# Ledger of designs, part 16: VHH binders against q8pxy1

Target 1, 323 residues: q8pxy1
Amino acid sequence: MMDPQIERKLIEIMRVIHESDKPIGARAIADELNNRGYDIGERAVRYHLRILDERGFTRKHGYAGRTLTDLGENEMNDALIGDRFGFVISRIEEMAFRTTYNPETDKGDVVVNISYFDKDDFETVIELISYTAHAGYMISPRVRIFEEDSLEMSLPPGKIGIATVCSVTFDGLLLKAGIPVEPAYGGILQIENKKPARFLDLISYSGTSIDPIKIFMNRTPTSVLEVLEKGEGKILANMRQINSSAYEMTGKILKKAEKVGLAGCITLGEIDEYLLGAPVETGKFGAAVVGGINGICALEETGIEIETNPISTMLDYQTMKEI

## First folded at step 4 (VHH)

Design s8 (framework vhh_8h5u_2)
Fold by ESMFold2-Fast, scan of step 4:
Structure s8 (fold): chain B 323 residues (1-323), chain A 125 residues (1-125)
Amino acid sequence: as target 1 above (323 residues)
Amino acid sequence: EVQVVESGGGLVQPGGSLRLSCAASGFTFSTYSYAMGWYRQAPGNQHERVAIITSGGSTNYPDSVKGRFTISRDNAKNTGYLQMNSLKSEDTAVYYCARHYEWGFSDLSGYFDYWGQGTQVTVSS
């Protein structure tokens, strides 16, 4: 969907905004990029700023220009650390490789998302994440809570952190069994009568430095609360592509993981067939999995300010507690 | 702001009944996250639990009150109750309600436990 060249330009524009001490306009951004050796005009910068606005990474301040949102600041800090094109796929590959969890022993490290929020929201956060997980719209009902003074995680003052299991954990489980998994799409999945119906929107993982799930979360097109209340609405979900030769083994591993509380595989597609309206390459089948942060999306829908870093780190699953 | 507030205490004759209420504000009782308990402390006696109801609805009572006391919870009204029947002089105490998270963060459990200020129950002729 997005050309790698366009994604690179978005990163460079965010870098200029990040380095500005005040809101910055399209002309000033274009001038700075030209000074850095990029051949880009004001009109092209305006186009790219609209994309960043849509992704929730920038905030418009009238004629004064743009600043990065908190999410844009976090994404820029991650980009400055990673500083490589396509690093979301590279990050997924890294985290899958680092996954050591074994469903037979219930031991080892899983991939987690980290979210943080104000301490005064703690009780609402725990209640809603618990409800979402037990309704089946998260990977696991196990979480880990981090206080402000935790040595395991550096938190802003007045914040509490929560780790939730990331769907990339399944990529790691499959990799350990010798099955390479291709991330295909993050998307918005329509639920009808508590069943998956179709993907309404998709962003390819290919050639992007920005996690598609972060983009959808910022746009808030989900209605997880509606799904919990009525069995109808929109959730975050991911699509993976896997070689057709691994079909039987994939199904067995995912069923085994489900028995130990790592659920969230919505469905496996047929070989060579589209899955829930999403494209699948010839010689492969699709695997649709709930997004690991649907409970966080539900919190955002209530108006709670919560910041999330998907595919954040590894955590020993034994240190996570069921809620 | 999180609070639990007890009410319904008072003076009662031996063999009488009282119903204590525990009104919660700043949080909601849910089926998945909170246990609610009743505790008492009498002069000269140790602080003790007299009833607990888990998020799943399981109840537990010590032998001293089993069959006489009944704990319940109305999540819609955000209120817990302790029905006390066949009261004895030994039941004279200050009664406290408390909310506990029952999923096991050992390092945060005490931080998020909340206790009321207590309500006096006196069983005397």
Scores: ipSAE 0.000, ipTM 0.129, lowest interface PAE 18.7, mean pLDDT 78

Design s9 (framework vhh_h_nbbcii10_fgla)
Fold by ESMFold2-Fast, scan of step 4:
Structure s9 (fold): chain B 323 residues (1-323), chain A 127 residues (1-127)
Amino acid sequence: as target 1 above (323 residues)
Amino acid sequence: QVQLVESGGGLVQPGGSLRLSCAASGFTFSSYSTYALGWFRQAPGQGLEAVAAISWSGGSTYYADSVKGRFTISRDNSKNTLYLQMNSLRAEDTAVYYCAAEPYGSWFEDRSEYDYWGQGTLVTVSS
């Protein structure tokens, strides 16, 4: 029955050891943890390593340091699955709850993704994000630019930051109106003749420990550039499920949102029917929403180095500029 | 408020070259206004077809398969002018050439994506 703060530090230490290709010592572990925001010294790390040794999670290699045992690998993976799952769900719920944007007034806070890239890529970034948004494959054509002298965001030297509207904003809009929304699937959506055709791949939000969109960004290729040029290809999209009783109210809210540039809902399904091949529960209808980072995917397709934090923070929509 | 005026058309022999110019007024190429610019053409008895397009930054270009390797689109933001350099001209290139502008940085082949159009300039390729 140890302190939850101690248990968290044990898991983080095991993660550092796992990420090392060779045995790692207490000083190197402490340095890495401090780089990740933990205030911990070498002596404290040695104390925690002893606890991990006693639990059978780590193996000593003299002065060379520690490696994880098979038991330690399994424990770390189980703990990371549990912690990551809770973190992702809590983050989505928190950001949706903190959304204050009202499409009737065009005022309030929206959920944004934050991306950053080399200053030399600025023109291409603005061009492709603008094109993707106005083609209908992003949530909004409004962005906010953060330069390296910005007090609102700490950026690495030589980088520019850009905020783009996140699809979780729709969850927040509907929640504000009393409509609960279930994120059902993140996926890869096939576009044909400039229209949604079918989901090619789906990952359930309830069945993963990692944000499905991050999984697709890292291993399943999009072809956003192909979609922009030819009206055919693959984009990121999410499917949401909503209770059938809210069908008319949902449609009205989304139409009002479209008028102020929040046009990422590409289709609503019929009650009890599959939407674009994705399953829908009885008593619900589906809503397919474009991924808020499709313009970022287009940039990655050109070979531009860009780092993205999805569902990153809240921004006042009035401070975001249409491009 | 946007106006586009083409020039540089005329009679040229097969294998020859022409450079078309499109002078824009009512907006500025060097602003972050997201205008993409394109060239379309209409041959006698045919529909309007896309030839080339260039993004507002110049970072992206499109060319129809029939002109790839022969035509080059470019823009001079200081002169507020779009160009189409046409090399190795063929009889099939005979058409009225139109300059078009699209807000929001789109460069679709679909003519319906372009909000502003010039009056056209005739290019005739014949011996």
Scores: ipSAE 0.000, ipTM 0.112, lowest interface PAE 20.2, mean pLDDT 78

Design w1 (framework vhh_lunsekimig_d3)
Fold by ESMFold2-Fast, scan of step 4:
Structure w1 (fold): chain B 323 residues (1-323), chain A 120 residues (1-120)
Amino acid sequence: as target 1 above (323 residues)
Amino acid sequence: EVQLVESGGGVVQPGGSLRLSCAASGFTFSSYALYWYRQAAGIERELIASITKGGSTNYVDSVKGRFTISRDNSENTMYLQMNSLRAEDTGLYYCARKGYSWRYTGYDYWGQGTLVTVSS
């Protein structure tokens, strides 16, 4: 990832473009940002616009300026929504509700994260995501690749998109079986001897307007490559709480999901007990689930530039291919 | 889980032939270069043959003209056809896939090996 200060400026520039009804140029963007209290010149805006062009978020219209692409529009909308209090919980609820996947039939839609990267990195991306998934640190080894000329998804020029399964899929599977799931914490999980040891950092879903995954990507580094190499290090993981009355049914559903490649539940806690150091409410048990983007974190650790939209959309699981 | 499973080894007389197979699973087979290594007694493991994802092949001089590496992407299997076998060809034969970069040593994947013995 780039510096957080640069990312913030890119978002503000996209906001100005989004609010424009016509293509807008660098000087007009700089003037509008200055009117909003930002200290930025036309030259700096041109540099940031080049980054947005490279990411496929903006499209050039000659002398008239730039507009947002569909990808840029989606990124801007996600950024705007992500700043709202309670958005992450509402998004999880929405996507869980939209989940139709049934592990008994192996049919239906799952929740996915969408990542974008330079097409020249394709072989490394597929290899490392496959390695991470088969080592057990992603939700599924199934992905969907979106090529530059995809009719189903607007892709940036020179980029390839990849969909990976999101952990919210488990919330949806359980909801469809009548089991409400409470997202509790996003966190950094220590792995020792290829086993979960303890959460090092936790962010409550009820205490933040920003996705905990995004916070950790910007704050506390993972060491997924070290985990793959040595069986020790730090990965992204989430903690869920579920009512104790659903303990047996939850276990059965997750085992059926595992048979079709949805194997991201690392461990189920005991009723009324802390799980991996994370607190669990009386009358509930915890479920620790790997973060769906650990393979993406590993790629970032190698220096590959990759942009990710977590909890992005729904995809038919049958259209996703094992890698 | 990336898995490579070799088969086809055995005891053969000098001048004989063997065909080794490497069955792969857990990755997109058609996207990777694949390798055969040999480890003889008292000698470090050496690369003897390779095949790129595009089908280009390379061989160590001692096996050129006698061994042929090939791949079947539809079956996720790589082969090594060994003809005119010599006593010097005796060893454990390993199927391998390199990790995603030469810089990330330790990510290479290996099979368990299959033993080839050339003796009367």
Scores: ipSAE 0.000, ipTM 0.089, lowest interface PAE 22.8, mean pLDDT 80

Design w10 (framework vhh_lunsekimig_d3)
Fold by ESMFold2-Fast, scan of step 4:
Structure w10 (fold): chain B 323 residues (1-323), chain A 120 residues (1-120)
Amino acid sequence: as target 1 above (323 residues)
Amino acid sequence: EVQLVESGGGVVQPGGSLRLSCAASGFTFSRYALYWYRQAAGIERELIASITKGGSTNYVDSVKGRFTISRDNSENTMYLQMNSLRAEDTGLYYCARKGYSWRYEGYDYWGQGTLVTVSS
């Protein structure tokens, strides 16, 4: 039998091929998966495509790429109906493991989201991200800008990239302190009187092959601008579950992180109790963190075209500047 | 508005007993876990006992076997029965309910504290 992580990637690749309606190549598949928050390169996709070819699930059309065979279509449908898998959970686990940031020393790598936008939108982007961060609806006011000629990030002509801190950074901080964290839900959080009120909608990480944040950006609109103006509206947030034995240590670590600007409007629930309406398993407590891209959601609400790769990569926090 | 009001503190001799009460209002008492914290002079506030909505209890090692936490949902009151008191038990005792926001609400809802002094 194949490695479970490889099987998950195979099904997700088949889903992308199914959705394209035309033959699709390894580079385009990798780009689409990266746009959905998965960290996978063209070479890895090409390797997986050969496995799919060998199983009879895909058909090669020269340099135009692959389509699904009837067998592949049936296999994908069976997998999506009968057996959900945690491709996003595997990505979160990978990035948490790669997190090296230590709040005591203010050194190390944090997990970031990468967004791309037209250079002509630069002033508006910086102003609105700054406003959102200072209002407390992002993980950190520190960002990193990537110019067109960046050696670390390849950008299309006329584009600028921006890195914002991802909430998965907290999973990594807690993991390094010996506290395992279970990603539970991505969701839409109602804000009332500038305070978290309740989750309006939730998508389980364990029941999806697509990052919940991307699903909500496409399906359910946020109203971050309304929250900034009136103190009420809808923002993106995530919820984690943590074993009750780690309750006090979790609180101490999160307070240390807040001292160095990693704040994210973290809300801890009570042991065995629902958090902001979201269910929590017996023996655990919930931890809710604002989505790292709420400032990006605000920009999209103004009509600015911006492309975002959530849970994208690691960056040295010392190289990120306050805005 | 969430309110927690402690009572029952006082001066007691070593080996004596005290019963602290925490009267709660402004929320559905039976739904929430509740906590007792202690703060001695020059030392940060520490969790000493907890009780879940279902009645399960937990204690810090230094008070286990001497202190008993309990709750009466019909009276909206939590108790801490303190037996075999030691000089080291001297401090301010706080009743607490956890909040749902570290940023907006504050992490914990606290009472005003009740002073327990164990002196010979």
Scores: ipSAE 0.000, ipTM 0.146, lowest interface PAE 15.8, mean pLDDT 80

Design w11 (framework vhh_lunsekimig_d3)
Fold by ESMFold2-Fast, scan of step 4:
Structure w11 (fold): chain B 323 residues (1-323), chain A 120 residues (1-120)
Amino acid sequence: as target 1 above (323 residues)
Amino acid sequence: EVQLVESGGGVVQPGGSLRLSCAASGFTFSRYALYWYRQAAGIERELIASITSGGSTNYVDSVKGRFTISRDNSENTMYLQMNSLRAEDTGLYYCARKGYSWRYLGYDYWGQGTLVTVSS
């Protein structure tokens, strides 16, 4: 464990003040920070509070303690934006780095999402995930089932866990081949006549001031069941940007992955051109892939109670079974 | 819309020369590698020559030293200069560019082809 830098301690102190419903004093702030894993005393908190006062981020309320000023609230919002963006990008980078899967050997670890549901829903879950995967709206038809007493993961009582392949696996495959991948947008993709038409809603990883996961889940509902039945509707999809020099190598890697059942790539865009309505920077091309949890979205649409942790962990692809 | 249009084919005697052209539209030409393929009657298309966006070239062994691929980015055109032509060079010549689609991730954009006939 490394102690946080002065600037990070200031941010954490402001976070404690922000979360308080009333003015809060140095001792209460110190106690709360210790509960969050920081080793800091009341006197050190007072020192940092003086810095916040001098910067205009906090307002004194006599012996009652401090609150954030408007300037402090703005600074906290900026810090929360940076933390959320940094967290999501850092998680994608971590999981891509940990990916070891090689399509030529069919060996190694892939990135997975983990979902939990009542054991009574097992047959419906498997049937609908299989249907969605074979229709081409998931990364792979391979899944891993975890029962209540599994040594591999801790499950709530009465629940079964299911691992599905995450789209970040493609970032890892490309990174392994020396191709840097830039996450650009998550969003809702319109399907028409069983083909991608356009993104209806885009969440930029570089420009959002709110948790991108929260925005993504709540802005526009999916209609995966409609797509499966009619060939039109809304699915989850993500877009990456990749340097134009890697165009053909990217295509070759993704084609090899498709042969072993990792068939979630929707399309590679033209160099320097928008992809499905989403902007692409000059010198780059877009790569659109299905969201790894579209089958889970279909289950939610039927009213099944299911909880999902996206970009959850690594799993050996050979331990996953075709559904 | 990606379009490739070949021209310059014809009938020529053994030992003769032809220059093929491939006019391209619908994409940023200078950014893509481009390819010449040949198809004789009853056999699969064979990659003859390639040129990268940076101008690096590659050739199948049977045409090395006889064929030269080039590109003119200002004209959005790729060329194949064919010298010392042989009867076995007879076939349809296609220019191509790599692409990727919804249900088949790897595919090629093709022109209509231009016929080269080397006969005595």
Scores: ipSAE 0.294, ipTM 0.705, lowest interface PAE 4.0, mean pLDDT 83

Design w12 (framework vhh_lunsekimig_d3)
Fold by ESMFold2-Fast, scan of step 4:
Structure w12 (fold): chain B 323 residues (1-323), chain A 121 residues (1-121)
Amino acid sequence: as target 1 above (323 residues)
Amino acid sequence: EVQLVESGGGVVQPGGSLRLSCAASGFTFSRYALYWYRQAAGIERELIASITSGGSTNYVDSVKGRFTISRDNSENTMYLQMNSLRAEDTGLYYCARKGYSWRYTSGYDYWGQGTLVTVSS
């Protein structure tokens, strides 16, 4: 973690780069920031650009300067509107709308999380993500790998990126069938005997400007490794609310998605009943889905340094490969 | 439940051909990479051929050019076409779908029961 003042400067530098029609250099960035009332010189901008390069947020273009990577665009967008109430819900709505995946044809775009880590950790990352996915604690065993020389994603030297399917893909599948889904809570879910037991902690999506999953990643440790070995422990999960009139159709769509590999431990509650201890509004039923990044949480539990952007972007599911 | 069932083994003369089949059920076949392993008497099971969900293939050097792995997603079946068979190709042939275990060697892999290939007179 960085000082908040340093983080603010990084965000403003990214904003200047974003607003440029072409790659922009440190001097031009410093001049623009000075025009906006910041007291910062070219040397300080170069220092901050190195931090952005190391985080994978900027791409170098020699003499021409820097542009933002897709990762940097997402981080900047999150930061610039991240303190607005409902920002995460708006992001979920946007990504659900952009979801085009059809389980009947196995074609279209899904919502993904993007993570990046040191190349030396690659084999452990792939093995543990695969194990977590095949055990049912991620959305899909399909991933897309981005190497440091990838044209699709800019990464710092020595880093590899990985895209994993995000649970918001289900919101999109249901939306395309005419079923609106309300994100209710992100939380920590207790697993017992390899089955969901109860939520131990919950954060409302309506009460936060940051993703509840990011909050839990920073505050409450998971025990995904213990779940994989013993069938007991704590994972990330989220709970959705859906109007009771859509109960039957929701069940049919989710079963169809499971048959084509978009699974995870999904539990549908009864109409008007709490689900796994989580509150559900009258006239609705709950749907609990595992977090799309539980494999990433398992890696963090081993001490691997890994950075993750949940609900990051859209990818064509056919370009993602089984691991 | 994941099930893999091999067939097509038998006795064949050196230089002959056999076609093995692996019928799969209990998972979305088209989305998984699939593997053929061979186990000769007194020797550990070895990977001889693989095919990804996208159709990319890989072979161990000893069978390269002689064996061809393929898949038919509409029939949920994987094949191994074996040509120019040699005595050293004798063994139990297993089809497999990988599961990964970071704590166990070859843990959570799904295996068929095997089909016997004997190359002799």
Scores: ipSAE 0.000, ipTM 0.112, lowest interface PAE 18.7, mean pLDDT 79

Design w13 (framework vhh_lunsekimig_d3)
Fold by ESMFold2-Fast, scan of step 4:
Structure w13 (fold): chain B 323 residues (1-323), chain A 121 residues (1-121)
Amino acid sequence: as target 1 above (323 residues)
Amino acid sequence: EVQLVESGGGVVQPGGSLRLSCAASGFTFSRYALYWYRQAAGIERELIASITSGGSTNYVDSVKGRFTISRDNSENTMYLQMNSLRAEDTGLYYCARKGSYSWRYTGYDYWGQGTLVTVSS
């Protein structure tokens, strides 16, 4: 996680880029920031631009400079509001703690992602999310639909909302059973012959203030549709580390969750061994879980506009319906 | 690839002794709990003995005081020392490791091929 002072400078740089009519370079950005009362040089701006490039917030145009990506514009707006800034690990911890779902009773709250889209796309959205979930590339086939006049969710006119189960639900299930879970990496997972092969790219949760899934949605495109059709391609997945002493209890809890449709194509690694190419600390084992929004990624691949707030809120799992 | 291979089974008289071995490969042996199961003709497999990674042991009531489970982490091998054998101890003996999850909602235990123990006069 970057410190708050660095994050503030990144926001101001993004603001300058946003206000530019054309691609803007480091020298021009530094000049504009100096005009706004900041004492910052071109070298420092270049350093911060590399961080923004890494996060997928800026796009390089050779020597002409940078523009904001759609992801960068959204994150600038989110950061200015303040509710999401710099808090990825804290957010995961909060939502895991708020998870009350018990697979033995099939009762309690799960963590959800909220997506919204034009109501004219409803049939395609439901069809593709159902297909992706039943193929095993989402956490659960259960969803909650929110209409324009929903009491639970306020939506813009012409939009429909959908809640899908978030992988952080597993952190909460295990925490409730007394098993601490350490989030390690979000990443892009290669599928071959309908099985996980290796992580192609990884972002450490401790090294970012933004959810790695949001970063990957723009930085390294998925090919979920290819995986559904051919059993080969790229999906979103996350890796966790768990203490070796919890190995058997973790397996037992996951078997119970699977019986109620909450499994998410989990792969448990061997104790002290790398999992799918990702490093694991000595005395721990890895747990790889598919990203809860792979169905949303598939929709984006078809050209449908859909906005997603990952790790958004809690919903009672029993109120979510299988599709 | 996780593999477990049992050996040491055979025919023995009541009151005799037998030592079973389970050779393991494909995982960090010292980190895992390991198990001995027994399957008699027409009966489901039952847990006989277990040993944790830290060396703590547990036994089913019918074998307490007669059987001793142990492990040698340097040799990646688990043992079952069987003393004061009874006709009721006859069966296939399996070693096992628990807690494996594979892709797409599949969880399963790892099993050896089994070794036959026959107690007869």
Scores: ipSAE 0.191, ipTM 0.654, lowest interface PAE 5.0, mean pLDDT 83

Design w14 (framework vhh_lunsekimig_d3)
Fold by ESMFold2-Fast, scan of step 4:
Order: sequence, then structure tokens, then C-alpha cells
Structure w14 (fold): chain B 323 residues (1-323), chain A 120 residues (1-120)
Amino acid sequence: as target 1 above (323 residues)
Amino acid sequence: EVQLVESGGGVVQPGGSLRLSCAASGFTFSRYALYWYRQAAGIERELIASITSGGSTNYVDSVKGRFTISRDNSENTMYLQMNSLRAEDTGLYYCARKGYSWRYTGFDYWGQGTLVTVSS
């Protein structure tokens, strides 16, 4: 009997080791996983490292830490091929469950993405994120800034972190109201005359171990800047499926959220109908929402180097500042 | 480009019948719900009948039992069979498909309308 939660932690630990240019220790691994939104301590990482050692996936280098063996590299590559279906869905479920935000009171925790960039780019980053949010292509104009000396987030020297609201916040709002939401697709959405036209590309959440939004950031270029200037182009968007019985209640909740600045829902589809060309199962309706990182995509389009961890962690929405 | 073209309107006496047609192009007809709206002089457009992609129908109370909405997916055409017409049924009849709009504020694709006049 394998525990899927333990297996996912082992894979993420191996990924951190793989991405390290030198042997890495348990504390540094725990810090990196916490930066990626996992709640794990050094002692727990040490326990999992022992399991990896016993399986022959890691090699000890005294007090310098661990590296992956050839067997470990192969196991990690097998996991990335999709042998671990549902990993992203499990992350979405976890973050939705942890969401406490209530639009009626404007209190509670929202799901955020964390992006990292050089502090010298700060002014441009804030300006373009603000522009993108106020144009309606992000979920909220509220952000939280993390300086390199912040105890709330471990950052490399010379870097600044920025938290932006993640679309999984909507999954959490609806779950809290008793409405289960099925994540269906991440995709590239064509905008024409400042309105959604059709999905150009879709990746199913059920068939991948890698976040579809992260895949699109590296493979399919967006044109968020074109959309901001001309009202046409390509943005990141996600589609959810919801049971038809929740149609009216879903619309009401999303309208209330919009009034308090959570305005990322692009449109709701009709019951049993395809939404913007994307398939919807019988007995359900689609909900298309903007990707929470469209402002980050716009920055990458200008040539700014940014690393983004989507669906990273929870933040109190009242501690996020309007820009 | 989404196009909807209505036909079949005309002048009819009370108690008469008319069949309206809506020819559609520019989208995958079979995948969309379709609607008939009516606009009387000086009054806002009102939804009178709808049909889903699966063929389920709905009607406003004033036309139930008198009007029948139907669709032919092979011909990309929707119909409104109007029986037992009354003076109050006089108006412009519009075929519509809902559009998806930013922030789920819907907009509709409309035909130019077809005039139905029930004389006194």
C-alpha cells in the first residue's frame, strides 16, 4: 500500500535535490519547499531523505547533504512523464480547503502565487502588474511584497518576492458555500475587442503532473501587452466545471467577490454547453477565469526575468495592498 | 462571424398561425442554446421561448400551449410555430444566441428581426 501524500513529498524533495547545483541538506530542502508553499519542517525532510536513501535514490555526502543517484534521476523523470496523475489536482484541493476568505466580511485567507525578481526591476514590476490588474486581466489589484530580509519568506539576496491572488481562491470560495468545483483545463484564451473569443490551446488538469499554467509560461507565448494596448491577443485562463444545480448560487457568489476586488471570473457558460470552445460535461456548466499571473506574463514579454510558483501558499487578503 | 437571419413574419388575423424561421451561420449550431425574443412598440425586448442544444424547451406563460420552439441541427435552423395568435402577440420577433462577455455580463447575438402583425 503506497501513501499518495508521502509519494508526492518524496518527488518534490527529489526535484529540489535535482535543481541544486551542489549537495543540499535537509534544512535547505525544507526552506525551498516552504518557498513553494509546502508546510514541512526539517525533521520531516530528514525522515523522507532516509526513505530516499533506503530506496537507493539519494547519496550522502557527509554534512554537505545529498545528491540524486542515477536511479533517483530515472525515478524523478518517470514521475515527470505522468506516472503520478492528479498531483496538481491534489494541490488545488488542498489550497481550496485552506481558503477562508469571505466576500461578505472582506476577511480571511486567499490562495496566492509567488513570483521572484531582481529588486532593480521593482518599479516596472509594480507598474505593469497594476496596469494588467486594473484592465481586468488579473484576479485582484492587491499584492504583497516580500523583501530579502523578510522572515515571512526566504529570498535569495538581491531578490524581491511578490504575491498575487491565485484563481484557486474561487474554488475555495465556492467550496466554503457547499459547491464542489472540478478544475478542467489550463489554457490560452484569445481576446478580441476586449472580450473573450475562444480557447486556442488547452491542457487537462487530470492528465498532468505539472501545472498547465507553468507549462504555458515556458512553451506557448502570451501577448498580454497586445491585449492591454489593442484589446486583442492571448492571455492565460483556466476553466472549471460545476454541477448545474449550483448555477444560480455560483453567479451570486462571484458577483459579491467582484465587488471586493476579486474580479477574475471572465464568464460563466450555459448548462450543458461548451464554453469558449472548451468541452463541458453533461449536467455541468463551465466557468472561465483569468490566470492570476497574466501581469507576470506581461513582464516576461518585456524581457524581465521572473520565477513563478503558482498555487504557492495562503495569505490574509487584508494584508495585501492595492497597487 | 455569427449571423442569425429571421423569416416568416407577416400579417395575420386573430386566431391565425405563423411559422418563424431563424437561419444561423458562423458557429457550431448544435452546441448552443437558442432563443426567441419579442419586442412590441415602446416596450423592451422580452424572452418568449428557448431551446437547449439537447432539445429541452421553455416558454413564457403568455405563449405556453400556443407557441412551439424547435430546431433542426442538420439545417442550422430554429423555428417558432405560433398558433392561436392574439393582438398582443404583435411585434418584432428576434432570434438570439447568448454571447460570452467579460465578467459574465452577457451580450447577445441578434438577427434583424421579423415583423408579426395580428390585425385587431
Scores: ipSAE 0.000, ipTM 0.224, lowest interface PAE 14.0, mean pLDDT 81

